# VHH binders against Protein disulfide-isomerase A5 (PDIA5), part 4

Target 1, 129 residues: Protein disulfide-isomerase A5 (PDIA5), of Homo sapiens (Human) (q14554r378to506)
Amino acid sequence: WMQNPEAPPPPEPTWEEQQTSVLHLVGDNFRETLKKKKHTLVMFYAPWCPHCKKVIPHFTATADAFKDDRKIACAAVDCVKDKNQDLCQQEAVKGYPTFHYYHYGKFAEKYDSDRTELGFTNYIRALRE
Below, E stands for the ipSAE of ESMFold2; O stands for the ipSAE of OpenDDE; V2 stands for 0.75 times the mean of E and O plus 0.25 times the DockQ between their complexes.

## First folded at step 1 (VHH)

Design c8 (framework vhh_7sr4_2)
Fold by ESMFold2-Fast, scan of step 1:
Structure c8 (fold): chain B 129 residues (1-129), chain A 122 residues (1-122)
Amino acid sequence: as target 1 above (129 residues)
Amino acid sequence: EVKLVESGGGLVQPGGSLRLSCAASGFTFSSYEMGWYRQTPGKQRDLVADIGTAGDTKYGDSVKGRFTISRDNTKNTVYLQMNSLKPEDTAVYYCARYSDWDTSGYYEFDYWGQGTQVTVSS
């Protein structure tokens, strides 16, 4: 190795470290947070998952589009974190990404449509109508 | 004031059918999960069926394939279609509104209807 090695580059910011309107939830606050919002779309993910990485910008843009609506939230749960493994098992997350809609914290349905900003936005707008 | 009013109960022969209705008022019906429970003399109330805000359903094991729960948000009404009725289905049937989730658990009930008697007898 070199006598004066360069410091390793800083790790890329995690989704949780980015300044966005996405609510990053953990097992300890998941249920309390969801019950305070009329509509929450939750993305269950793993940071290493390529499919998740592709969806993250779309889901983030959706969260930002609804940031001024107090009744709506877009939330994310990192299922690889130790604190979240029980939660992701309880919510029957079998693959990544998985999307669930919750109404005042109650599971209503799984979202299986287009994983794009347009798809997510249209879905949430339909819930409001 | 939250109000749940059941109707449609009665006496029917084994193999017959009944449709129960629960008319709801005093709240935003489309925002709540609803359920049907039944109670036989000397026993606790048990789950017959429930229906979520998106129309997702769950049934008690004894009624699967015979009963169908449904809702009409324009009429603020939840229904229970009961087919292939058996003597063991004899009970008072109650409509329930599920509470908003709380810290102690999920599916706690805010309100019950008065109940409607279903009697299946030959």
Scores: ipSAE 0.000, ipTM 0.082, lowest interface PAE 20.6, mean pLDDT 82

Design c9 (framework vhh_7sr4_2)
Fold by ESMFold2-Fast, scan of step 1:
Structure c9 (fold): chain B 129 residues (1-129), chain A 122 residues (1-122)
Amino acid sequence: as target 1 above (129 residues)
Amino acid sequence: EVKLVESGGGLVQPGGSLRLSCAASGSIFSSYAMGWYRQTPGKQRDLVADIDTGGSTKYGDSVKGRFTISRDNTKNTVYLQMNSLKPEDTAVYYCVAGDYYESSGYQPFDYWGQGTQVTVSS
């Protein structure tokens, strides 16, 4: 009897390998980068999380929609990378995905609304400072 | 923070049984929905089973009637009893936890274990 399964399909490109307007941040550049932007929405994620995978296209589309606005960034942090572990602990990330809004690098609030392009864009458009 | 530790994985022959356990710490277990996902290399993670705070269960179509999820709030543990195992059940199995009251989405699972390997082969 055949006990060996068929070979799996090749894996999809990682989010960081995709050429998008999402700003992929690490512990070394996180605080420095956020201070340069008036408004940053940050997605803390794990590449293996299916809930994160469903949100990635929506978050990417949101980043691309605001790419020409110098005041706004959509950023992502991979909390599974060893070098990001301290950052994700310091930012009180308790699960994935977690969304935080930062104003000139200062934590302002957690985003807990619709995880869709429309939800994210409406949220960012409402930031009026 | 919720910390999840899986155990009970291993090698079993087709038609055999395994029982996976997941011990949760760092929060009030009874307030969390619990579940199991599985993943084969190169594929997306698929729902195996979940159990909410009220004890209602949901199963993936491929495991219905063969697998049973249960929880013991006294021991802060969720279990997956796997019967009539098939070679296609070979995967890494992940324990998950989520708060239904903070997450009204389709998938309430925010916390994931490290995974445990299950291999079904002769």
Scores: ipSAE 0.000, ipTM 0.097, lowest interface PAE 20.1, mean pLDDT 81

Design d1 (framework vhh_8h5u_2)
Fold by ESMFold2-Fast, scan of step 1:
Structure d1 (fold): chain B 129 residues (1-129), chain A 122 residues (1-122)
Amino acid sequence: as target 1 above (129 residues)
Amino acid sequence: EVQVVESGGGLVQPGGSLRLSCAASGFTFSDSSYAMGWYRQAPGNQHERVAIITSGGSTNYPDSVKGRFTISRDNAKNTGYLQMNSLKSEDTAVYYCAAEYDSWGTYEYDYWGQGTQVTVSS
């Protein structure tokens, strides 16, 4: 961080490279992973999207809050990756970020409420037993 | 449902030109206050905004593309454009269209496309 301006710092780590409780999913493992969890909130995003970047800390904090709950997952899909484009089209993602709730791997609804840790955690808590 | 779809990407030689299109559906530029932007992400690099046009027609560009790129929109066709001239190998990236609804800061709806690949090489 405190490097000479003429010697640029190393690249910032991507969300996937950060050590968080968010499950980063790809087309190959999306469906099998979702069916193993009773409740999964999925964030479909693009790394370049400014609104996605603002939500990432809130979504990450939400994932960390539920990390010890075996029935709950917070997952993310990078729709910019070539291998994920078919998945994001199949899931009808038309903008970023898009949030979907899945119950045992089955799409249940789109989340359109507050994009804050409080909003996400209240939503997930309401889904529990 | 609101959506935007990019097109017009392709392979071009250095110094060439391309025009990207962003087709909007589920909303209209003439009926609502929408800002439209273009963003790009190159392999191994972070994303960057390359152009924005407000509902009032004001435009903004970073120095890296200023004078070479021009953003515009056609309300009759409900389509936005990015005219890219004097292309450089550095411009190789996936280009994304973004639309934001502005109702005096009261409501904001963000809709982004899935991108179109632009490759500049000899």
Scores: ipSAE 0.000, ipTM 0.129, lowest interface PAE 18.0, mean pLDDT 79

Design d10 (framework vhh_8h5u_2)
Fold by ESMFold2-Fast, scan of step 1:
Structure d10 (fold): chain B 129 residues (1-129), chain A 125 residues (1-125)
Amino acid sequence: as target 1 above (129 residues)
Amino acid sequence: EVQVVESGGGLVQPGGSLRLSCAASGFTFSSGSYAMGWYRQAPGNQHERVAIIYSGGSTNYPDSVKGRFTISRDNAKNTGYLQMNSLKSEDTAVYYCAKDQEYDILTGPSEFDYWGQGTQVTVSS
């Protein structure tokens, strides 16, 4: 009945499949979602990118730290998905990862500081003052 | 082992045209979620992305080359191309192709995923 007992391992869960406080956005809901939040830090990424993989746990921890704050969101956009490529071009993403801060859905600045939970949380906390 | 071989560089006069080719082995442009990009480096400068083509076929260019350069790929030949028109002296650089499009100001050029030696483009009268 079983000719091969070694089944291939299931694919590892993607960041989007993980249950976290990160808002995974696509082209058709990006602008609508950002307008509803006073402060959004967005990570534009590619799943194959090694530097993106290093940042993901730090960015996820940051999102989880602010999960109860109604004015703050941490969002991510997979720029390799076909439906997101136009969005990433419109937002002038030139490499991965790229971090943009949006104020009520309007681009305010690029985040170019430390890509750690501490760096992200300090940046976001400063926006609350 | 992933290998890329860039070709088509040379000496051209300002206003001229050149077509670069990128032949890949151990990697295919038609499979997976890979983007293919063209990058350049002039002496004393950081690497700069000049063109990218995403898995779905959409493209992006910086303002410095937009309207002058066109990226494309031939999946059957596993080859990428960069058509360069209206060349300027400031386009003089070594041109590289890469499957990794990452351009990171914080980590610098040592983090770029290049497997080829590049092809020299010189624009000079």
Scores: ipSAE 0.000, ipTM 0.104, lowest interface PAE 18.1, mean pLDDT 77

Design d2 (framework vhh_8h5u_2; at its last look DockQ between E and O 0.05; V2 from the best seeds 0.00; counts 0 for: pae O 12.6 > 2, unsure alone 62.7 < 65, placed apart)
Fold by OpenDDE, look of step 2:
Structure d2 (fold): chain B 129 residues (1-129), chain A 123 residues (1-123)
Amino acid sequence: as target 1 above (129 residues)
Amino acid sequence: EVQVVESGGGLVQPGGSLRLSCAASGFTFSYSDYAMGWYRQAPGNQHERVAIISSGGSTNYPDSVKGRFTISRDNAKNTGYLQMNSLKSEDTAVYYCARDVEGYSFDSTPDYWGQGTQVTVSS
């Protein structure tokens, strides 16, 4: 009935499109990027995942908190992307989100604790000590 | 260690039936708090939820499998099942069993699944 309907809002930018300190990795650069960092916490996720959506702000904030530390990185892998399916399989991702800690590119352990900024930050701080 | 193992897949002709099993160890499905779902992924496609059973026992199916698939569980055995009847070629996929963390909803997200079991429907 309305002659001039309001245009739909533009789609929200994806996490990857946002300018954050999170390193968005793919199969081509995953290994080489991790090798350059002493400590890397990687979030394997799916964009449609409700839990992922809840955690993303916390993980992003964590990444920003450590953005000035060259030895530390927070990275993310979109497992929904076709190009990342093999990577996620290789990394034994069996749920979303999954958090893995890597030490100079080598898998160290799965992070299965508090998925908040505080939790992530405390974990990374403990790694530095 | 948490482990989910799907089994029961195989090759069947169109119109045939299969019963998939999902055995969980290292955790319980916690049917009082979580939903359990079956998902499938065909080559080149995304994961598709084909069945879900809520903590309360309510079930839901997409139109693509409704009336043909039935999800059930045995809490004592910590095992889930998917009865697949009247199978079609388009049902060909790897099938996964998973605990849905967000419970019974269309946007629920599982947190654990296994390696999957291959289902091939072909004449």
Scores: ipSAE 0.000, ipTM 0.249, lowest interface PAE 12.6, mean pLDDT 88
Fold by ESMFold2, look of step 2:
Structure d2 (fold): chain B 129 residues (1-129), chain A 123 residues (1-123)
Amino acid sequence: as target 1 above (129 residues)
Amino acid sequence: EVQVVESGGGLVQPGGSLRLSCAASGFTFSYSDYAMGWYRQAPGNQHERVAIISSGGSTNYPDSVKGRFTISRDNAKNTGYLQMNSLKSEDTAVYYCARDVEGYSFDSTPDYWGQGTQVTVSS
């Protein structure tokens, strides 16, 4: 009675594959990239983590809000990738998501406030004071 | 600065009731992926969780207090509560409110604790 179902849709692109303002970093380029930015907020995550998935739209919107400020980066590290595991250990990541603020590539503090676009943008604006 | 502050402790008779409050600042219970929990500690014991409320409002209790304690949250005041009914002498402890981050954690320890408020149940 039913027409043949359409072919399954193509897989949705991963966050890293999407065209966003988020800088997706790996262990090999993490330090070099962060040294060039006055302010970087880094999200350490796992793709399978439900709370990471909930925050991704907020973090992505934050990156977009600051895309015109070349001193600021919103970056992400997938800690499940083999090439990132040493980095995530070095940065003492103990759960997902974890947010670190870096000043010219130097760890400054963990971000522990609201995991919303407003929380992230208010934090970054305060850094520019 | 992220913090939580307890209040409402005191002396109460067995069978009595008490309501504790947990005022939060530096984060928003209702718009964050944060759970709020109540813990207690008697001398010589480790912390025992007696209630938790998720960011979505789901609650859970251990058998030792189930049916007697109720956790709730007032979003307008960014404040959590623990209603404690039918109190017993074994409920005597310092009560702490704590923030827990909802997500995957290698260590299940809450990340921010209050200073504690004493609850004493005695005749």
Scores: ipSAE 0.049, ipTM 0.523, lowest interface PAE 6.6, mean pLDDT 86
Fold by ESMFold2-Fast, scan of step 1:
Structure d2 (fold): chain B 129 residues (1-129), chain A 123 residues (1-123)
Amino acid sequence: as target 1 above (129 residues)
Amino acid sequence: EVQVVESGGGLVQPGGSLRLSCAASGFTFSYSDYAMGWYRQAPGNQHERVAIISSGGSTNYPDSVKGRFTISRDNAKNTGYLQMNSLKSEDTAVYYCARDVEGYSFDSTPDYWGQGTQVTVSS
């Protein structure tokens, strides 16, 4: 009844809970997973960061666009999770969002162009086979 | 291939004006969450921020240049500018354009710096 406090609304699904082609990685599977992919673009993020929230739909759309390409992955690491803090420090993440490109698991360069689906897809398409 | 390239430095007399340009490549002003800043360094000093413009267009200046310097962005040319008016001998320095990432940062250090352009204010 009306005397009872209102139930809080259910929480919105986290990025990890959404059904997308983004590979959500943690410290214990990061190195193993990246070594199996020729090209991986990784987004290091914090769920509370407004700039990260703005980029998430663009990065997700990019991952979905390349879902059928076995050589390409788009991956994300939540740097706020305690189990990922060592990984994010080891990868020299100095802020959020940070984007790194890895070639067969080896860090190649930081992606610093536009944080848009077009920017990410153009970058990935330019990577040589 | 993110780069910022400066131009427009030179020698001017006190009271003169210069316009510095910062040509950006590898990212787009109209869609990116990147601030653009101008920094200067005189011999023996650390870098001093003299202007910053946010992705949303807000600007900030230290008191030493406020009212004399104006920072702007031209999205169509993907170029940032620093208009310097009423120049003083104390403004003599190497001027650097830098990209500053908007978001959360562990420090406030810009992620890409230009090569610097010398500004000398002297008779």
Scores: ipSAE 0.031, ipTM 0.473, lowest interface PAE 6.2, mean pLDDT 86
ESMFold2 (binder alone), look of step 2: mean pLDDT 76; pTM 0.774

Design d3 (framework vhh_8h5u_2)
Fold by ESMFold2-Fast, scan of step 1:
Structure d3 (fold): chain B 129 residues (1-129), chain A 122 residues (1-122)
Amino acid sequence: as target 1 above (129 residues)
Amino acid sequence: EVQVVESGGGLVQPGGSLRLSCAASGGSISSGDYYMGWYRQAPGNQHERVAIIYSGGSTNYPDSVKGRFTISRDNAKNTGYLQMNSLKSEDTAVYYCATWDEPGYTSDFDYWGQGTQVTVSS
């Protein structure tokens, strides 16, 4: 028995290819970009990780919610890309997703609360107090 | 939070078989509400996913292991497994497991554990 081959579904655009308010960073621009923002929440991820895929819509919605605040950014780093491996090692990323908060480019803490739009937005709002 | 510990690795000849175990504590991975994945990393290579079982019970495998590896869960032992058949030298790696609910976090998301070493050589 052989199942009839069906055309594969059209490829979905990668997160980086989507037009969202998430700032996609790579090793060569990570430090300089974070220094320009008072508050940045960074999601370190791998495209193959199903847990990452579940969080992406929530993280994207959070970025969109803060798009008009010039002092806040939600950024993402694809740790599977060869050019980002040194960065992810330097930032002590041991699993995916990993969320770090940076204050003017300085690592301040790891985010370990709810991976929902509500959790992320409450966290970021608290940073302003 | 759910924690997991891998075991069952070892040295095996090409064509051999191994069964890896993923023992969970702090929650039941048998409920069907949990995702479970097996990942591997060889020296100099990136982490890659080799198996996943979704909360609904469906499974997925990359072409490199499809037909050779099988992921499963044991309700009685709160343990997940990766059955590896027809092993090749290219399968040599440290193997890690992770489990989580949807969308909550149930394991240490920034720690892969020690993993379990699988070495395939003659």
Scores: ipSAE 0.000, ipTM 0.097, lowest interface PAE 19.8, mean pLDDT 78

Design d4 (framework vhh_8h5u_2)
Fold by ESMFold2-Fast, scan of step 1:
Structure d4 (fold): chain B 129 residues (1-129), chain A 123 residues (1-123)
Amino acid sequence: as target 1 above (129 residues)
Amino acid sequence: EVQVVESGGGLVQPGGSLRLSCAASGFTFSEDSYAMGWYRQAPGNQHERVAIIYSGGDTNYPDSVKGRFTISRDNAKNTGYLQMNSLKSEDTAVYYCAKGLYDSEVWSGYDYWGQGTQVTVSS
């Protein structure tokens, strides 16, 4: 049993609606946006996915940590949206979350280490060398 | 009209140096959507990428040449270069310059290839 106020609280904002440093991308702007950044770590996700929900705070904290670095971006793509299905298929996304590193818009590798702020931050710091 | 021409190859002894040049016509290396790279092919082997320079100026090298080879470009002369130091017999190959086209949702590789320049490292 959880507390259930007579007037329910307003619904939580979606990740895209939150004021964060995460760059939310769609098929229409994905390639052009990534070309402008030396290093981009992209999280491909589905809003319903429990594993994605657990990682979102860690990924958001990582994006916020690098917000002042003009060469680095942490970006996200919602693969459930119809307009993003072609993009997620082209990028060989087979499950959620999936993390890819892009160098000036070119796919370099899949990130498969710890899904924590520390893990993401250490990975990105190594790329800056 | 679109063309790349490689030059600067030749015969050198192990430990020697060569500088390769890639002259482009009909396009420029300064376009944001493009990268340029150097590839090599020895007899019986597949093409191997030995250097790439991205539109933002970042470079990448495989471990086999890292620290020995340096890629650069001169946008005013529309020419790319590969400086090769501490050459080994294993570096013997035909070297090709290529410019990538970014006209697909996935990086398609390089569409503009030259005829190559022969590098032979022998004593």
Scores: ipSAE 0.000, ipTM 0.104, lowest interface PAE 19.0, mean pLDDT 79

Design d5 (framework vhh_8h5u_2)
Fold by ESMFold2-Fast, scan of step 1:
Structure d5 (fold): chain B 129 residues (1-129), chain A 124 residues (1-124)
Amino acid sequence: as target 1 above (129 residues)
Amino acid sequence: EVQVVESGGGLVQPGGSLRLSCAASGFTFDSYSYDMGWYRQAPGNQHERVAIITSGGSTNYPDSVKGRFTISRDNAKNTGYLQMNSLKSEDTAVYYCARSEDYYGSGEFSFDYWGQGTQVTVSS
């Protein structure tokens, strides 16, 4: 051909590369970080998962809503990363997304309600009461 | 009224020793059901963790005091102690006792009850 081949498109920024209030955790820092927060809602995900992609903006908005509350965190774990596979197995993650609530680092319950900003924020606000 | 009160601070020469006490009152729980810690703050510095003791009796110290300071508690009295040995001028600070109602494991937890502090001055 007389045309140059197209350059590959630049990769889309990953959730971790976005400037948000979500705490992106890995196996090495997961337990230490959670113990420092009274309430943490954790989203276990895979970057390729369509259901995860739909929830990400809602979960991010929730994290941003609580960014100034020192007792609350919204955290995420990428279960596709090699270094996180043991963590996701230990936390009994069987599908994506999976949401767990931790109280001072101790697993308290699985979150199975609405995967919307409103659902997440109502849940966290109830924990504060 | 729930309160924590420190005592035992004072002036001591370098190389000396002091024992701080932290008495907690107004609580109705079992003495095994809380974590406690000692923090210090010198002028111009952020407050620094000095020692933690968990409800289970596990202890944790930063390198700056490890081997010189010992945290302990008297379960019957709901009283915590900080034994400070081989004191240095750098140990000069106001020392605060902190207590939480968080009953889970070792680590940095939110402490809901703080004393007013006791001054420790290490000088010749």
Scores: ipSAE 0.000, ipTM 0.074, lowest interface PAE 19.9, mean pLDDT 80

Design d6 (framework vhh_8h5u_2)
Fold by ESMFold2-Fast, scan of step 1:
Structure d6 (fold): chain B 129 residues (1-129), chain A 125 residues (1-125)
Amino acid sequence: as target 1 above (129 residues)
Amino acid sequence: EVQVVESGGGLVQPGGSLRLSCAASGFTFSSTDYAMGWYRQAPGNQHERVAIISTGGSTNYPDSVKGRFTISRDNAKNTGYLQMNSLKSEDTAVYYCAAPDSYEITYGSWEYDYWGQGTQVTVSS
């Protein structure tokens, strides 16, 4: 009912539960969501991966930096979930994290630069023509 | 990659008519939820959205062209059109077609990213 201050703290929220500007996608909505955005940078990840855990704050900060730009999205897919396994295989994800840029839902290229907020923001800014 | 090729522009006298065409590649109107819109930009003027059409055929126009311009699409040909009637000197501009995302349709984006070269429309006597 009412939150008790003597209770132990709740378990640490998952990335999906953190109420960020990151669009958390699943196999059922991936393609339809990406078609609606001019530019989407997608992070394919596994929650247990230490490299993924290091990048999550940077990727989240990038998503927040572009939250008011209606043409840009930063999205994430948890490839460990059963419902996402087919999607991650179809997108040729061979390791975690993997970053793909999609232009109106079409795969354009893999992002292999710095996994920092600065690296991601510079990349997205350069996509303007 | 989303690309478009605009055509049909030219020189016309005030009160005349032109029909612009937009051939799309890299996306298919009938297999996506892409809307299609026509935009224009004249030297010394701001960029302006002049028409938008949804995948279901719903249209929207600003007051400056309402009743004079008609947007349409042919999903089988993957082509959009803009029929321009009763042309005025103020309609002189380069016309571009683009597929606005769902947020741009809802909230009215003023950022202009064109994929094609555009087609020049000049209205002069």
Scores: ipSAE 0.000, ipTM 0.118, lowest interface PAE 16.9, mean pLDDT 79

Design d7 (framework vhh_8h5u_2)
Fold by ESMFold2-Fast, scan of step 1:
Structure d7 (fold): chain B 129 residues (1-129), chain A 122 residues (1-122)
Amino acid sequence: as target 1 above (129 residues)
Amino acid sequence: EVQVVESGGGLVQPGGSLRLSCAASGRTFSGSDYAMGWYRQAPGNQHERVAIITYSGSTNYPDSVKGRFTISRDNAKNTGYLQMNSLKSEDTAVYYCAVRLYSSGTDYFDYWGQGTQVTVSS
């Protein structure tokens, strides 16, 4: 056996590698994807951020709850990836996590309410009404 | 920074019992993203998962320890436990505590302890 083995089990999957209903977007596809959806709630995050780690399961559960609603999407952008830094600067992301609501790709407002599945689902359900 | 520390290992005779403790710092055992697991490794083997408990209290055990080992957590103390009964020489290994803060749907873990030795004399 190895001295102080750190990882004989599989490495922790990144959020992007997990099989969820969250749309993981990058700078190249962000705007075109958002234009196709009536309502998109976007989480801008960093994988190392503890506050982001806490909200990820809540946001994922929210995305899964709305997976069959063609008008709604929950999307995420990893702002630490080099290819996404310009996007996160353009969207005025000042910290992590940051949540923005977009209507047909147009920024409408920042989400500042509870970072829980209940908070997110209540917000999205209000948009559907 | 999140840290996990194991305690309670030692030498025990076959048929004996030990209770391992896992103390986590940096955050409490709360929220849907929090899960805790115990793994063990004996010489020549890969890490083997011996128990997992989710924030909702769901547990899972392999057949090798099912009925003998019980995982639990105490949210007020930010501590997890592995109660090991009817110990066998085959249970001799270094036991590791692992905590997951990332995604409720996976068995992968973010933070690992340094390990505690459990030796069951034949």
Scores: ipSAE 0.000, ipTM 0.089, lowest interface PAE 19.2, mean pLDDT 78

Design d8 (framework vhh_8h5u_2)
Fold by ESMFold2-Fast, scan of step 1:
Structure d8 (fold): chain B 129 residues (1-129), chain A 123 residues (1-123)
Amino acid sequence: as target 1 above (129 residues)
Amino acid sequence: EVQVVESGGGLVQPGGSLRLSCAASGFTFSWSSYAMGWYRQAPGNQHERVAIIDSGGSTNYPDSVKGRFTISRDNAKNTGYLQMNSLKSEDTAVYYCARGDYTEVSPYYEDYWGQGTQVTVSS
């Protein structure tokens, strides 16, 4: 009897708890991790945001598609965590989700196209040309 | 466990030559599957790539060392080399070996950089 029948069911795994190719970064490791990758697309998000929840499966599928390319990373930062607030402020995150492309850890541009697996993969493939 | 160890540095006069070695330690798979590069850093300067050899054996050099430096690799020994000829004072730096992806080595692949070997060109 491991659970109360009247209690809510166990919560779904958080994005960070899922076994995916998305790199979940925090303020402490953000800059050092991005420096090691030629191309990183970063999703800044809040777990409670409905728009973020809709994008998560698409962004995850994109990360998994590029998992074997050591030059490419898809990373995520939870801007609601206290330890990430300084990072999200420094990166000028004004809303959620926000997508930034970094080249060897240097901010290059905001991604503002389709928030779908196809949109993300087309964008990343174009960067490799 | 994968690590690389640089050796062969030292003090040399302008116009002299040195050969640097990059040996894999604890490495159990073929170097031929990966790119290998040499990088250098002088005090106060950023890291600079001076040579790269990809998994297919193609090499690239910046103009600053082209014609003077030669990169090579012995896959049977898991050892890479940098032959440095006609050395100049501006070649003074700590030299690092890095393992990279099949066709490139990132200057930001810190996990693959060794401890470095000091090259000083001075009389």
Scores: ipSAE 0.000, ipTM 0.113, lowest interface PAE 16.8, mean pLDDT 79

